# Miniprotein binders against q9bqp7: the designs that were tried, part 128

Target 1, 240 residues: q9bqp7
Amino acid sequence: VPQNWFPIFNPERSDKPNASDPSVPLKIPLQRNVIPSVTRVLQQTMTKQQVFLLERWKQRMILELGEDGFKEYTSNVFLQGKRFHEALESILSPQETLKERDENLLKSGYIESVQHILKDVSGVRALESAVQHETLNYIGLLDCVAEYQGKLCVIDWKTSEKPKPFIQSTFDNPLQVVAYMGAMNHDTNYSFQVQCGLIVVAYKDGSPAHPHFMDAELCSQYWTKWLLRLEEYTEKKKNQ
Below, E stands for the ipSAE of ESMFold2; O stands for the ipSAE of OpenDDE; V2 stands for 0.75 times the mean of E and O plus 0.25 times the DockQ between their complexes.

## First folded at step 10 (miniprotein)

Design wb78
Fold by ESMFold2-Fast, scan of step 10:
Structure wb78 (fold): chain B 240 residues (1-240), chain A 103 residues (1-103)
Amino acid sequence: as target 1 above (240 residues)
Amino acid sequence: SERIKRLEELAKEILRLVEELRKITDDPYVMYLLDMAELLAEFALDAAKRGDLEEAEELLKWAIEYLEEAVEIVKKLGVSPEIIERLERVLEEAKRTLEELRK
């Protein structure tokens, strides 16, 4: 799929704030439908190397923790990630009183890890919001759209436990971000343009989070790779 | 078991190369490639310790492929030519070592 047939950026849109922009971040609910999600497409089109790494990681963890221990570990990683995202949504949402926030969620090592990044985040436009590409027919649920150091970004928050992160959470992060970006840029529920991405990897021990900024050129390069994955997914669906 | 020791040494060399590359770039795609190479090298080390030589060799081959792509991208990011030359030499040495071990 040539990129110029399905561009990531919408020439009809601007990334500049205007008076019609809502003061409260958008939170469009994800509707159940047969259209594939970004995560589903990526999961169904993993590379041979990714499949192998995931299987070896599972085998290693099961040997280390036992089957029940592995289930508990993966459940705990999922729960910690969910709580981290809930805390970030709370922090970034406009609120009138501190008692409306769960102060216990705000005291995690992950939240401490991300503090220096949050100081550079402003102008939040969307939080935990659904996106749909009207032409390419895929959906997603993005974490955040906000200005990072003055640039409007799709921001994806990731948790990592040292020394070995949850392997599946490291796969295809750049493709996930640009897939959300392209969808939002062509979703009639949104009126602004996003041209940059940011992947933030937060650490459980509170050590400083790693920000991975993606400029417009890099996003365009990843978009081409995402289109190939989407094409592969579509072909696999035809052969079911 | 000399092959086991050499595979372990190669895996550790690859892990050191990953750490060195992490210090000279923060490019998101390069970081992704380095994460893949690191995981593959760690699994290769585990396979070598178990005596699974064929598995270790294949995993190290894949780790080197990811590192080759990472170095090619880093060359375009304005990193010092001296650093690039050294990284390329280490990577070529790793490739030659693996090829010798697989014979």
Scores: ipSAE 0.013, ipTM 0.395, lowest interface PAE 8.0, mean pLDDT 80

Design wb79
Fold by ESMFold2-Fast, scan of step 10:
Structure wb79 (fold): chain B 240 residues (1-240), chain A 103 residues (1-103)
Amino acid sequence: as target 1 above (240 residues)
Amino acid sequence: SERIKRLEELAKEILRLVEELRKITDDPYVLYILDMAELLAEFALDAAKRGDLEEAEELLKWAIEYLEEAVEIVKKLGVSPEIIERLERVLEEAKRTLEELRK
């Protein structure tokens, strides 16, 4: 569907803070639903090349690690990512809601990697919060909404063992960010508007994370691509 | 644009190199690596056509890295030194072409 029928930005909303907005970041729980998630839509609409590359990578890892080793490897990657997000939520919460902190949670190489980014993050509005696009009928769980260098952003934290200096190297990450942005801008649980995105790629060895900033124009470009992916997903569901 | 044309030409050169390597080896792991390089070069060609130059450059860099790995393995498998030397020269030229386009 054309982007002008479903714009990413809501003209009735401001990107400026509402004086009545809570000082504690919003954390709306994700409801289990038949409505597709952003990650499900993206997973179900991968290109044939992306699917084949993922399958070949999986075969290579199994050859190196064995089937049990591959399961352990993927489990560890998942666990490290989960701990990284939990640590960031703890760090960015303005109130110390976690009275007992796990030092191991706060001392990972990934947390060291993002320290210079965190210095420029303030005005946190939402953390680990559910979004739903009311008219396009998709849901998501965003990591963070905060000001980065003075601009309100949907911020997505990514972990990587290999440095990724270019935004394109994250592939579908820009689509994920703008999908969350469009949903939040049209979700009645939120009163503000976000026009910028930020993808932060953190590294296991603690080397400095790479921030990939997306201004309003770039977000609009990726929004068009996200709408195409959502349309493809909907069409595939009809043909099942 | 001229830079898009050069990236497309480089991607096609990488695809030709993949095909040449497939003719000189039956090693399953090398053939798997070549499949990876082929897909990355195809992604790069599509990215270049869309005008996504940075993505095309990154994908071609990964494709070349896989081809370097393939050549090293094939070298150990006893393919003739003259064929290996030619493949190494072509890959080094591809790397230099990509480095020039990225600057």
Scores: ipSAE 0.007, ipTM 0.151, lowest interface PAE 9.4, mean pLDDT 79

Design wb8
Fold by ESMFold2-Fast, scan of step 10:
Structure wb8 (fold): chain B 240 residues (1-240), chain A 103 residues (1-103)
Amino acid sequence: as target 1 above (240 residues)
Amino acid sequence: SERIKRLEELAKEILRLVEELRKITDDPYVLFLLDMAELLAEFALDAAKRGDLEEAEELLKWAIEYLEEAVEIVKKLGVSPEIIERLERVLEEAKRTLEELRK
């Protein structure tokens, strides 16, 4: 249990839309400062065991692909992820016109993979938007906040190749989602409450994406784990 | 004892190089590589303080590998040649120091 526990949900907020909510999805730009990001906190609090597992995976991939092949593989993973997120933001933005969209982005196997999930997504409230927890002092850039099957969710879009490229991303995905959720619920730039999470894993070959839904109880459990990681990061910073 | 001190100094130099690289790039992949190098160097510093020389050397080798890839990518992103030359020189010195310590 974390020493400075703080609730993930804000009792002053509702998960239902109100009349003052903007008709356009929010897109608050991420501003760099000394406040740590969610991704930095998670990266800097990896266990020694996780680091060794990642290095062993790296060595196995180098044996299979060669040194140059591995570098190309990892670089392409980040590029494909960026393009996938750009395409999803375009698709989900109500102001985007067809003539402004890149046709090639819509033809991706990853976009085909996620079609059945997108069918159940509506009521988009935020896209590629910055969040800051005003009390716990951390920031993040979330992918999407929208209704999935009628429930308001923080939605995180993931791309996957076989084998999966980054083991750390797989382990910490639920922590990332709840960290964004808790920040948004206490960020003055937002007026609504999010209680659910959704991790969507899309596949390059167009195979149907896997949705991993997180209800309020599961989000609360992962929130406690996130608070422990944040505490570990803060303690580490005091010693440097 | 002298070897422990040299490993600690190398780890601290790598941490300093990571901070310099962070100031010149916003690329998400490069930032990921730098975060890994920082974490590995910190574990190496702790291993050196505990007297685990073999573990410290292995961790520093991995940290340098992440830094090498980061510098390679930053060089392609059009950063000042003067800055790149200095970073490459410091990184090459770190590599030489580690190779000397292996002996």
Scores: ipSAE 0.214, ipTM 0.656, lowest interface PAE 3.7, mean pLDDT 83

Design wb80
Fold by ESMFold2-Fast, scan of step 10:
Structure wb80 (fold): chain B 240 residues (1-240), chain A 103 residues (1-103)
Amino acid sequence: as target 1 above (240 residues)
Amino acid sequence: SERIKRLEELAKEILRLVEELRKITDDPYVLYLLDMAELLAEFALDAAKRGDLEEAEELLKWAIEYLEELVEIVKKLGVSPEIIERLERVLEEAKRTLEELRK
C-alpha cells in the first residue's frame, strides 16, 4: 500500500460537458521543469527483471541488424510513433483548426490499422495536452481525451511492429494512462472528470488495431500500482 | 568501499549531466537514452552496495552503451562543445570504472 495515497477520481467533477467548455479540444503546452514526467517516473522505476529483458532483446536485435542498423531501427521506431501521433491529432482536430492535414502523415499502415477504432471515437475534449498533478507533483503529456463507444476515456495511441516493439512499454501502458487520468481529474486547467482508459495498439502492416479498454474499477487497480511507482521514484530521488 | 565510492561519484556525475541535457532537448529518443543511462547507473551502484560486483559490472557496461549513443547524437544536435566535452569525460570515467570492477 502506498504511504501517500490519493484518489484517482475527483467527486466534484462530472464527465458531462458544460457551457463553459471550449468548442475546440484543449491543447495545453507542456512546460519542462524540475517536476518529473509520467514517462520519466516509469522509466526510472523499471524492475531489474524488465531491464535485463530489455537488454537481452537489444542484444538479439544487434546480432540481426548490426550496431548501426539497430540505432537506425530504434530511431525510426520513435520517429514513426511521433508521426502517427501527429496524424491522429490532425484527424481528430476540428476542421476549423488552421493545422494543415498533411496527406503524407495520413498515409500509413498505422492509420489504416486504427480506422475501425476511430469510427467509435467522438466528443474530443483534449489533444496532445499537458496535465499536472499539483498534489502528487508529476506532469505528463496525454494523447487524447474523447468518448469511445459513449464513454469518456483517456486514449493512448501505441504503434507496434510484428514481430516485436520495444518491450519497456508492455506492462507500463496502463500505468501511463491512469497517471494522466488522475492528473487531469485534479488539474485546475480542466473542468471535467475521466474514469475510463483506452490503449490502442496500431500495426505497421495495417492489421486491425487492438483496443484495450479499462473501466473505472481496472483504472483504480492500476492507479494503486502507479502510486507505488511514484513513491519508489520519490524515494530514489531523496538519495541523490 | 573505494570501488563503491568511485561508482557513486560516477552515478552522481551522470545524473548531473542527464539533468542538464534534458533542459536543451525535447527529442523523445534522446530523452529515452538519458533515462536509460541514469537508471542503469543507479542499478549498478545499488548492485555494488549489495556486494554483487558481477551484476554491477554488467549494468555499468549497459550504461556505457547508452552514454556512447548519447555522445553520437548530441554532437548532431549542435550543443555546446563544453557539454560534449563533459559527456565524453563522463564516458571515459565510466569506462575506467568498469575496468576497475573487472579486475
Scores: ipSAE 0.013, ipTM 0.342, lowest interface PAE 7.5, mean pLDDT 81

Design wb9
Fold by ESMFold2-Fast, scan of step 10:
Structure wb9 (fold): chain B 240 residues (1-240), chain A 103 residues (1-103)
Amino acid sequence: as target 1 above (240 residues)
Amino acid sequence: SERIKRLEELAKEILRLVEELRKITDDPYVLMLLDMAELLAEFALDAAKRGDLEEAEELLKWAIEYLEEAVEIVKKLGVSPEIIERLERVLEEAKRTLEELRK
């Protein structure tokens, strides 16, 4: 149990649209400072199991691909993920000029994979937007906030390759989502409340993406785990 | 040698449980937990064959932890109570076997 427990949801906020909400999705730029990012906290507090799994996976991949081949593979996975996120931001953007390029973007396997998910996404409120938890002192850059099947969600887009998934990218996905959620719910740049999360895993071959929906109760459970990781990070930094 | 054989048997049981769980769910987070459990069980099997008993035991403990989380999520997704009860029973037996071997 976390020693400095803090609630994920803000009782002062509603998840319903209000008249002050912008018609264009928010895109708050991420400010560089000494406050740790969600990604940094998670990387610095990996469990013994996670460290072991990553090291063994890396050893196996290097054995199969060679050291240079492994570097190329890792770089390619990173670039594909980045391009996938850029394409989704473009598709979900309200600008007509960007939407005219949808035909070209929709030809990729990953974009084809998420089409059935996208048809259930509406009411986009934030895209590639920075969040900061003022009280808990962490920052993050979330992918998307939108309604999925009528529920306002923090949506995180992930790519996957079978039979060799990039195992490092699968760790802590639920913790990332709830960390962004808790930050947004307490960030003065936002006026609404998010209570649900969605992790969408898209496939390179275009097979249908799998959604992992996280309701309010599940988000609260993962939030407790995130608080423990944040506490561990703070203790480690204090001992420097 | 008997301890090595029992660790190998446990690792194989865990791998069978992973495959059974893969047949009853498409949830991406559960599938991720299953991938982690499979990897740990495979490494545990290798460690046992090399005589690294302490490492094999630790890896199997972690594999079981991931499977426990997977079963809890699958239970909430509405899979048949009979299937869940059987999975929980097999997993509990695996936990007891490991605890006995670690003593």
Scores: ipSAE 0.008, ipTM 0.306, lowest interface PAE 9.1, mean pLDDT 80

Design xb1
Fold by ESMFold2-Fast, scan of step 10:
Structure xb1 (fold): chain B 240 residues (1-240), chain A 88 residues (1-88)
Amino acid sequence: as target 1 above (240 residues)
Amino acid sequence: SPERLEEIIRKLEEAVKLFEEGKIEEALDILWEVLEELLELIEETGDPELYEILLRVMDALDLINYGRPEEAIRILEEAIRRLEELIE
């Protein structure tokens, strides 16, 4: 259990539409700040086992691909993920979507992979938007907040290239989602409440993406684990 | 070696049992031990089949994090069968 517990949900907020809600999805820019990001906290608090596996995987890949080949491989994985997120933002943003752009984006294996998921996504409220938890002092950049099958979710889009690198932070993805959720629920730039998460794993070959839905109870369980990681980060920072 | 593969199989069987009992954290500790041992064997042998088994164990760990222990158990049982085939 964390020493200083703080609630993930804000009792003063609702997930129902409000008349004051903006008509277009929010896109608050992430400002450079000394405050740690969710990804930084998670990366700096990996377990000994996670660090060991990452180092062994890196050595194995470097042995097979060479140092330059490994760098190129990781850069390509990053670039593909970035392009996938940009494509999704374009598809889900009504004012930025062009028919020609949509045609080209739909030819991607990753975009083909998520088509069946996208059919169940509506009511987009935020895209590529910054969140900050003022009390717990962390920031993040979330992918999307929208209704999935009628439930308002923080949605995180993930790409998986088969065979996938075993170092992918899939085991930390639920923590990332709830960290964004807790921040948004207490961020004054937003007025609504999110209680559910959705992690969508898209595949390069176009095979159907896997949606991993997280209800309020599951989000609360992972929130406790996120608080422990944040506490560990804070303590580690004080000792450096 | 067959002895090391047998130890990994034993650990995976214990992890499955713990997941079935709802002892998620204890089972996860064992899965991480299995991942470390599989990676060590891959580095020693270069066996691509061991690498595929490693990825499947990683998938099971991922499914546990998504709240899908039943699917994780099925994948772990398949990994056990594949390891047993390597001994045979």
Scores: ipSAE 0.012, ipTM 0.341, lowest interface PAE 8.7, mean pLDDT 80

Design xb10
Fold by ESMFold2-Fast, scan of step 10:
Structure xb10 (fold): chain B 240 residues (1-240), chain A 88 residues (1-88)
Amino acid sequence: as target 1 above (240 residues)
Amino acid sequence: SPERLEEIIRKLEEAVKLFEEGKISEALDILWEVLEELLELIEETGDPELYEILLRVMDALDLIDYGRPEEAIRILEEAIRRLEELIE
């Protein structure tokens, strides 16, 4: 149980779309400041098992590839993930002509992997957009807010080399999603409320992506865990 | 301590039962708790046998993700037996 509990949902906001909602998704730029990001909080409060798994993976990869090979591999994985996010933003953005899209970005195995999920995504309201929790003082950059199978979701796009058919194997991804959700619900730059999350794990070989839908109850459960991580981060910062 | 090993054994037995019932999500929640508790014990004791048991539990987690629950169950049952031997 967190010491300073705060609700994920904002009772002063409606979760239904406004009839006057613009067709253009919001894209509020993330500005660097002293307020911690969701990713920094999570990275500095990793669980013992997460630290162990990361160090073990790193050591194994260095043994197999050498230090230079590991650096090249890691750089390549980062670049592939970045291109995947750029392609999804392009696909989901309202565009006047197809010529404005980078067709090379749209042909990856990762994009093939998510096709069956994208057909159920509509009503995009935000893309690559900054969120800030005004009371809890953290910031983030969310991937997407859109309807998935009729429900408004914070959607987070992930890539993986290993299959991730269960949400438990996605580590901190659920915490990241609910942290963005709670921030958006209390951010004055947004007027709507999100109550659901979706983690989409895409695969390079085009194998069907695994969607992990999080309903309001599950989001509330992960929100409590996020508050504990945020509390741990604050205590670690205080003791430095 | 014997009490902490007994609790880990109980959790592993519960996870095996849940996997056998097809309740994979619930079983995975328990396995991640076991992994955390084993890491804490290893940090305190330095016991190499606990380290090997941890690696087997991690193998079981991978097998579940690859759709091989019967093999995961066999590995977890082996881990239970190895932990019981440490209590003896």
Scores: ipSAE 0.445, ipTM 0.799, lowest interface PAE 2.6, mean pLDDT 87

Design xb11
Fold by ESMFold2-Fast, scan of step 10:
Structure xb11 (fold): chain B 240 residues (1-240), chain A 88 residues (1-88)
Amino acid sequence: as target 1 above (240 residues)
Amino acid sequence: SPERLEEIIRKLEEAVKLFEEGKIEEALDILWEVLEELLELIEETGDPELYEILLRVMDAIDLIDYGRPEEAIRILEEAIRRLEELIE
């Protein structure tokens, strides 16, 4: 079975904390090179359903906002997401100097949305950190690795305008999380094992964020689907 | 294909039953499968009625995400009725 050749979990690693683990969260810089990123692989292998939904959404938004308005809107959405991630990195870092800019980021509705999730997050081991799967040849930049309700998780922070109370409606988010997890578990820059994932969908109006916890079994199921997307990407690249 | 339409109808009926039982995630898995199958049929046939039915199923998923399962069930029942009318 192909998944037996490329397991998500590394049997040589433990998820149990040890004394040699760094006290400060790891932040390995992402080295830009020819190796494809998780987001690139997923973007280039979207399902017919995802392409249809994206195109329909674009058409509706352009009708409402015009082409220039649509570009401004999407730029603003991207910027808000970037600021949300910056605020979370600041909040979860053990030592930091807050500036006026950082204080403004901490007051967003998105940050209010995640407050009830953050109180259950501890033991941060990595923040905005690069991962590479050396055997499968892909890279990624994960948001956070920390304990959520006592379980070590790859945590991915998302923003959404629409409610996402069910993991089924988060599209490729579970694949992104397990891709990072599999890479980290086989990356020599890291010594620990992650077996769980968490997708947190935050809302601009401060409505409570929806956490989507992924246990080891669910992660293994999504890992199989990620491997299929990676295979599809590799085949498509041969034809480019 | 009448057989493929009948299979989609069975899946939608199962999803409605699961929503009524409060098994929301299992029902959503089925609805996403139905969307894939409807898209394939639309690509093959170009039938505008299938496109309209697809949009109704998508609306039902949105209603579930907004916490309105009773309205979602009503729309899915309408989609089932419309698919049944296409079987010949």
Scores: ipSAE 0.491, ipTM 0.811, lowest interface PAE 2.4, mean pLDDT 87

Design xb12 (at its last look DockQ between E and O 0.90; V2 from the best seeds 0.64)
Fold by OpenDDE base, look of step 11:
Structure xb12 (fold): chain B 240 residues (1-240), chain A 88 residues (1-88)
Amino acid sequence: as target 1 above (240 residues)
Amino acid sequence: SPERLEEIIRKLEEAVKLFEEGKIEEALDILWEVLEELLELIEETGDPELYEILLRVMDAMDLIDYGRPEEAIRILEEAIRRLEELIE
């Protein structure tokens, strides 16, 4: 049980669109400060299993590609991910704000992969927007807040070369999503709250993406795990 | 300790059962617990057999992600047998 328990949902906020909800998706800039990001917290508190899996993968890749080849590979993966997010932001942005869509960004297997998910996405409220949890003292940059199949979700877009048909195969992604949810729900920059999460795993070959929907109950379960990771991080930093 | 190995075996058996019931997500949760327990034992004992078993469990999990659950089950069953032999 977390020592510093805090609710994921804010009882003072409603999920219903208030008349004051902007017609344009929010894009709050991330402020670089001493506050740890969600990603940093998760990276510094990885489980022994996760560390082992990643190291094994790394060693295998280095064996196959060499050290320089592996560096190039990792850089390419990062670039592909970035381009994918940029393309999605462009697709999900209102047409009036669409700079000339770089058609080249839209011609990717990852974009093809998520097409069937995008059909169920509507009511975009935020894109690439910063969230801050003032009480728990962490920040993050969420990909998207939108309705998926009529449910308002924090949506996190992921790229993978391997199938991830189960939420358990997405490692800490569920924790990241709920961390963003909890922060947004208590961030004064937002007038609404979210109760659901969605992880979308897109594939390079254009095969159908896997959506991992997280209802309020599942989000609450992962929220507890997130709080534990955050406490672990905080303790580690005190000892440094 | 034999007791820790027995607990790992129990969990693997439960995971296999859950797979057979089509409860893949629940089975995966248990397999993650198994990996944790195996890693702890390996850190304590340095037993290469446990390390090989760990790798096989990981292979099984990968196969599940690739839509090959039957092969995964076979691997897990073999892992159970190998663990039982360590207790004897």
Scores: ipSAE 0.462, ipTM 0.796, lowest interface PAE 1.3, mean pLDDT 91
Fold by ESMFold2, look of step 11:
Structure xb12 (fold): chain B 240 residues (1-240), chain A 88 residues (1-88)
Amino acid sequence: as target 1 above (240 residues)
Amino acid sequence: SPERLEEIIRKLEEAVKLFEEGKIEEALDILWEVLEELLELIEETGDPELYEILLRVMDAMDLIDYGRPEEAIRILEEAIRRLEELIE
């Protein structure tokens, strides 16, 4: 259990969007400061098993592809992920013009993979938007806040070469989602809050993406784990 | 050490039971715990058989993700037998 527990939901804030919400999704700019990001916290507090799995995977890939081949592979995966996120922001933005859509972005298997998910997404409230938790002192950049099957969610988009049909196989993605959720719910730039999360894992071959819906109870469980990781991070930096 | 090996066996047996009952997520949670405990024992003992058992548990988890639970169960049952040999 964390020593300094803090609630994921804000009792001072409505859990329903108001009718006066703007039609344009929020895009809060990321502020440069000394407050750690969600991804930095998670990267610096990986478990022994996570480190082992990643190092073993890396060594096996290097043995198969060579160091140069591995560098090329990882660069390509990163670029595909970047283009996937650009395409999703474009698709979900109500202000996108015909000239702003890159036809090459729409031709990826990853976009085909998520089509059945996108049919259930509506009411986009934020895209590529910064969040900050003032009390817990961390910052993040969330991918999307929108309704999924009628539930307002922080949505995180991921690509994977390996099937991820179970949330247990998504490593720290649930922690990332709840960290963004907790930050947004306590960030003065936002007038509403979210109770749910969604992780969407997309596949290059166009196979149907796996959605991992996180209701309020599951979010609370992962929130506790996030608080432990944040506490661990803080202790490590205090000792430096 | 024998007590820790017995606990790992108990967890693997529970995971197999949960897989057979279709409670995949609960079983996977247990397997992540097994990986952590095996890594700690390997660090403490340097036992190469524990390392091989760790790899087999990882293989089983991959098979679950690929929709091949019967093969995963067989691998876990073999891992249990290998752990039992370390105690006996």
Scores: ipSAE 0.632, ipTM 0.870, lowest interface PAE 1.4, mean pLDDT 88
Fold by ESMFold2-Fast, scan of step 10:
Structure xb12 (fold): chain B 240 residues (1-240), chain A 88 residues (1-88)
Amino acid sequence: as target 1 above (240 residues)
Amino acid sequence: SPERLEEIIRKLEEAVKLFEEGKIEEALDILWEVLEELLELIEETGDPELYEILLRVMDAMDLIDYGRPEEAIRILEEAIRRLEELIE
């Protein structure tokens, strides 16, 4: 699928603040739909390499922890990630009242890990907000849209046990970010243009998070790859 | 498929060169292509040596993430030699 038929950026929009921009970040709820989510598309079209790496990791973990231990481990990893996202939403939203659970998570290594990133984040426009690409028919729930070092970005918060200093080691994360960006840029619920992405990989031990900034050119390159994954998903759905 | 093994060797040699030049991201892009091609050959041949070489390439990629490029390069050079032996 040619990118020029389905551009990631909307030339009729601007990322500049205007008088009608809301002071409160947008939080549009994700509605149940038959339309596929970004994460479903990516999960159903994993590359051969990704499938192999996932299965090998799973087998090694089961060998070390046993079946029950593996389930407990993965459940804990999921819960820690969920709490990290909840804490970040609370930090970035001035209207939220922090609960005891969220306050405890603010002292976690993951939150310490992202402090140097957060000091460069301002002008939050959306938090945990639904996006839908009206023409390509996919949906998603993005983490955050805010200015990072003065540039409006779709920001995706990730946790990792291993260092991820290069964007190539973040798997489908760049595709996820540009999919959200393209959807938001063509979603009537939003009026602004996002041209940049940011993947932030946080670490449990408080080691400084790795930011992976994606400029407009890099976003366009990953957008082309996302369109191919979406096409692959559609073909698989048609044949099954 | 000697031609396919030769292409994988060429890509690994290019990745080593890029790592030596400090072009880490470009080298990693090539290593992901190498993983794909090795997996396809393993599916077709069932060759356990190709499986071991795949695991070594994955180890090298991890070493790059941990900031150990010199050790990663040594492992990739070992992988190149092992692939060359399969052609011979």
Scores: ipSAE 0.615, ipTM 0.864, lowest interface PAE 1.6, mean pLDDT 88
ESMFold2 (binder alone), look of step 11: mean pLDDT 90; pTM 0.901

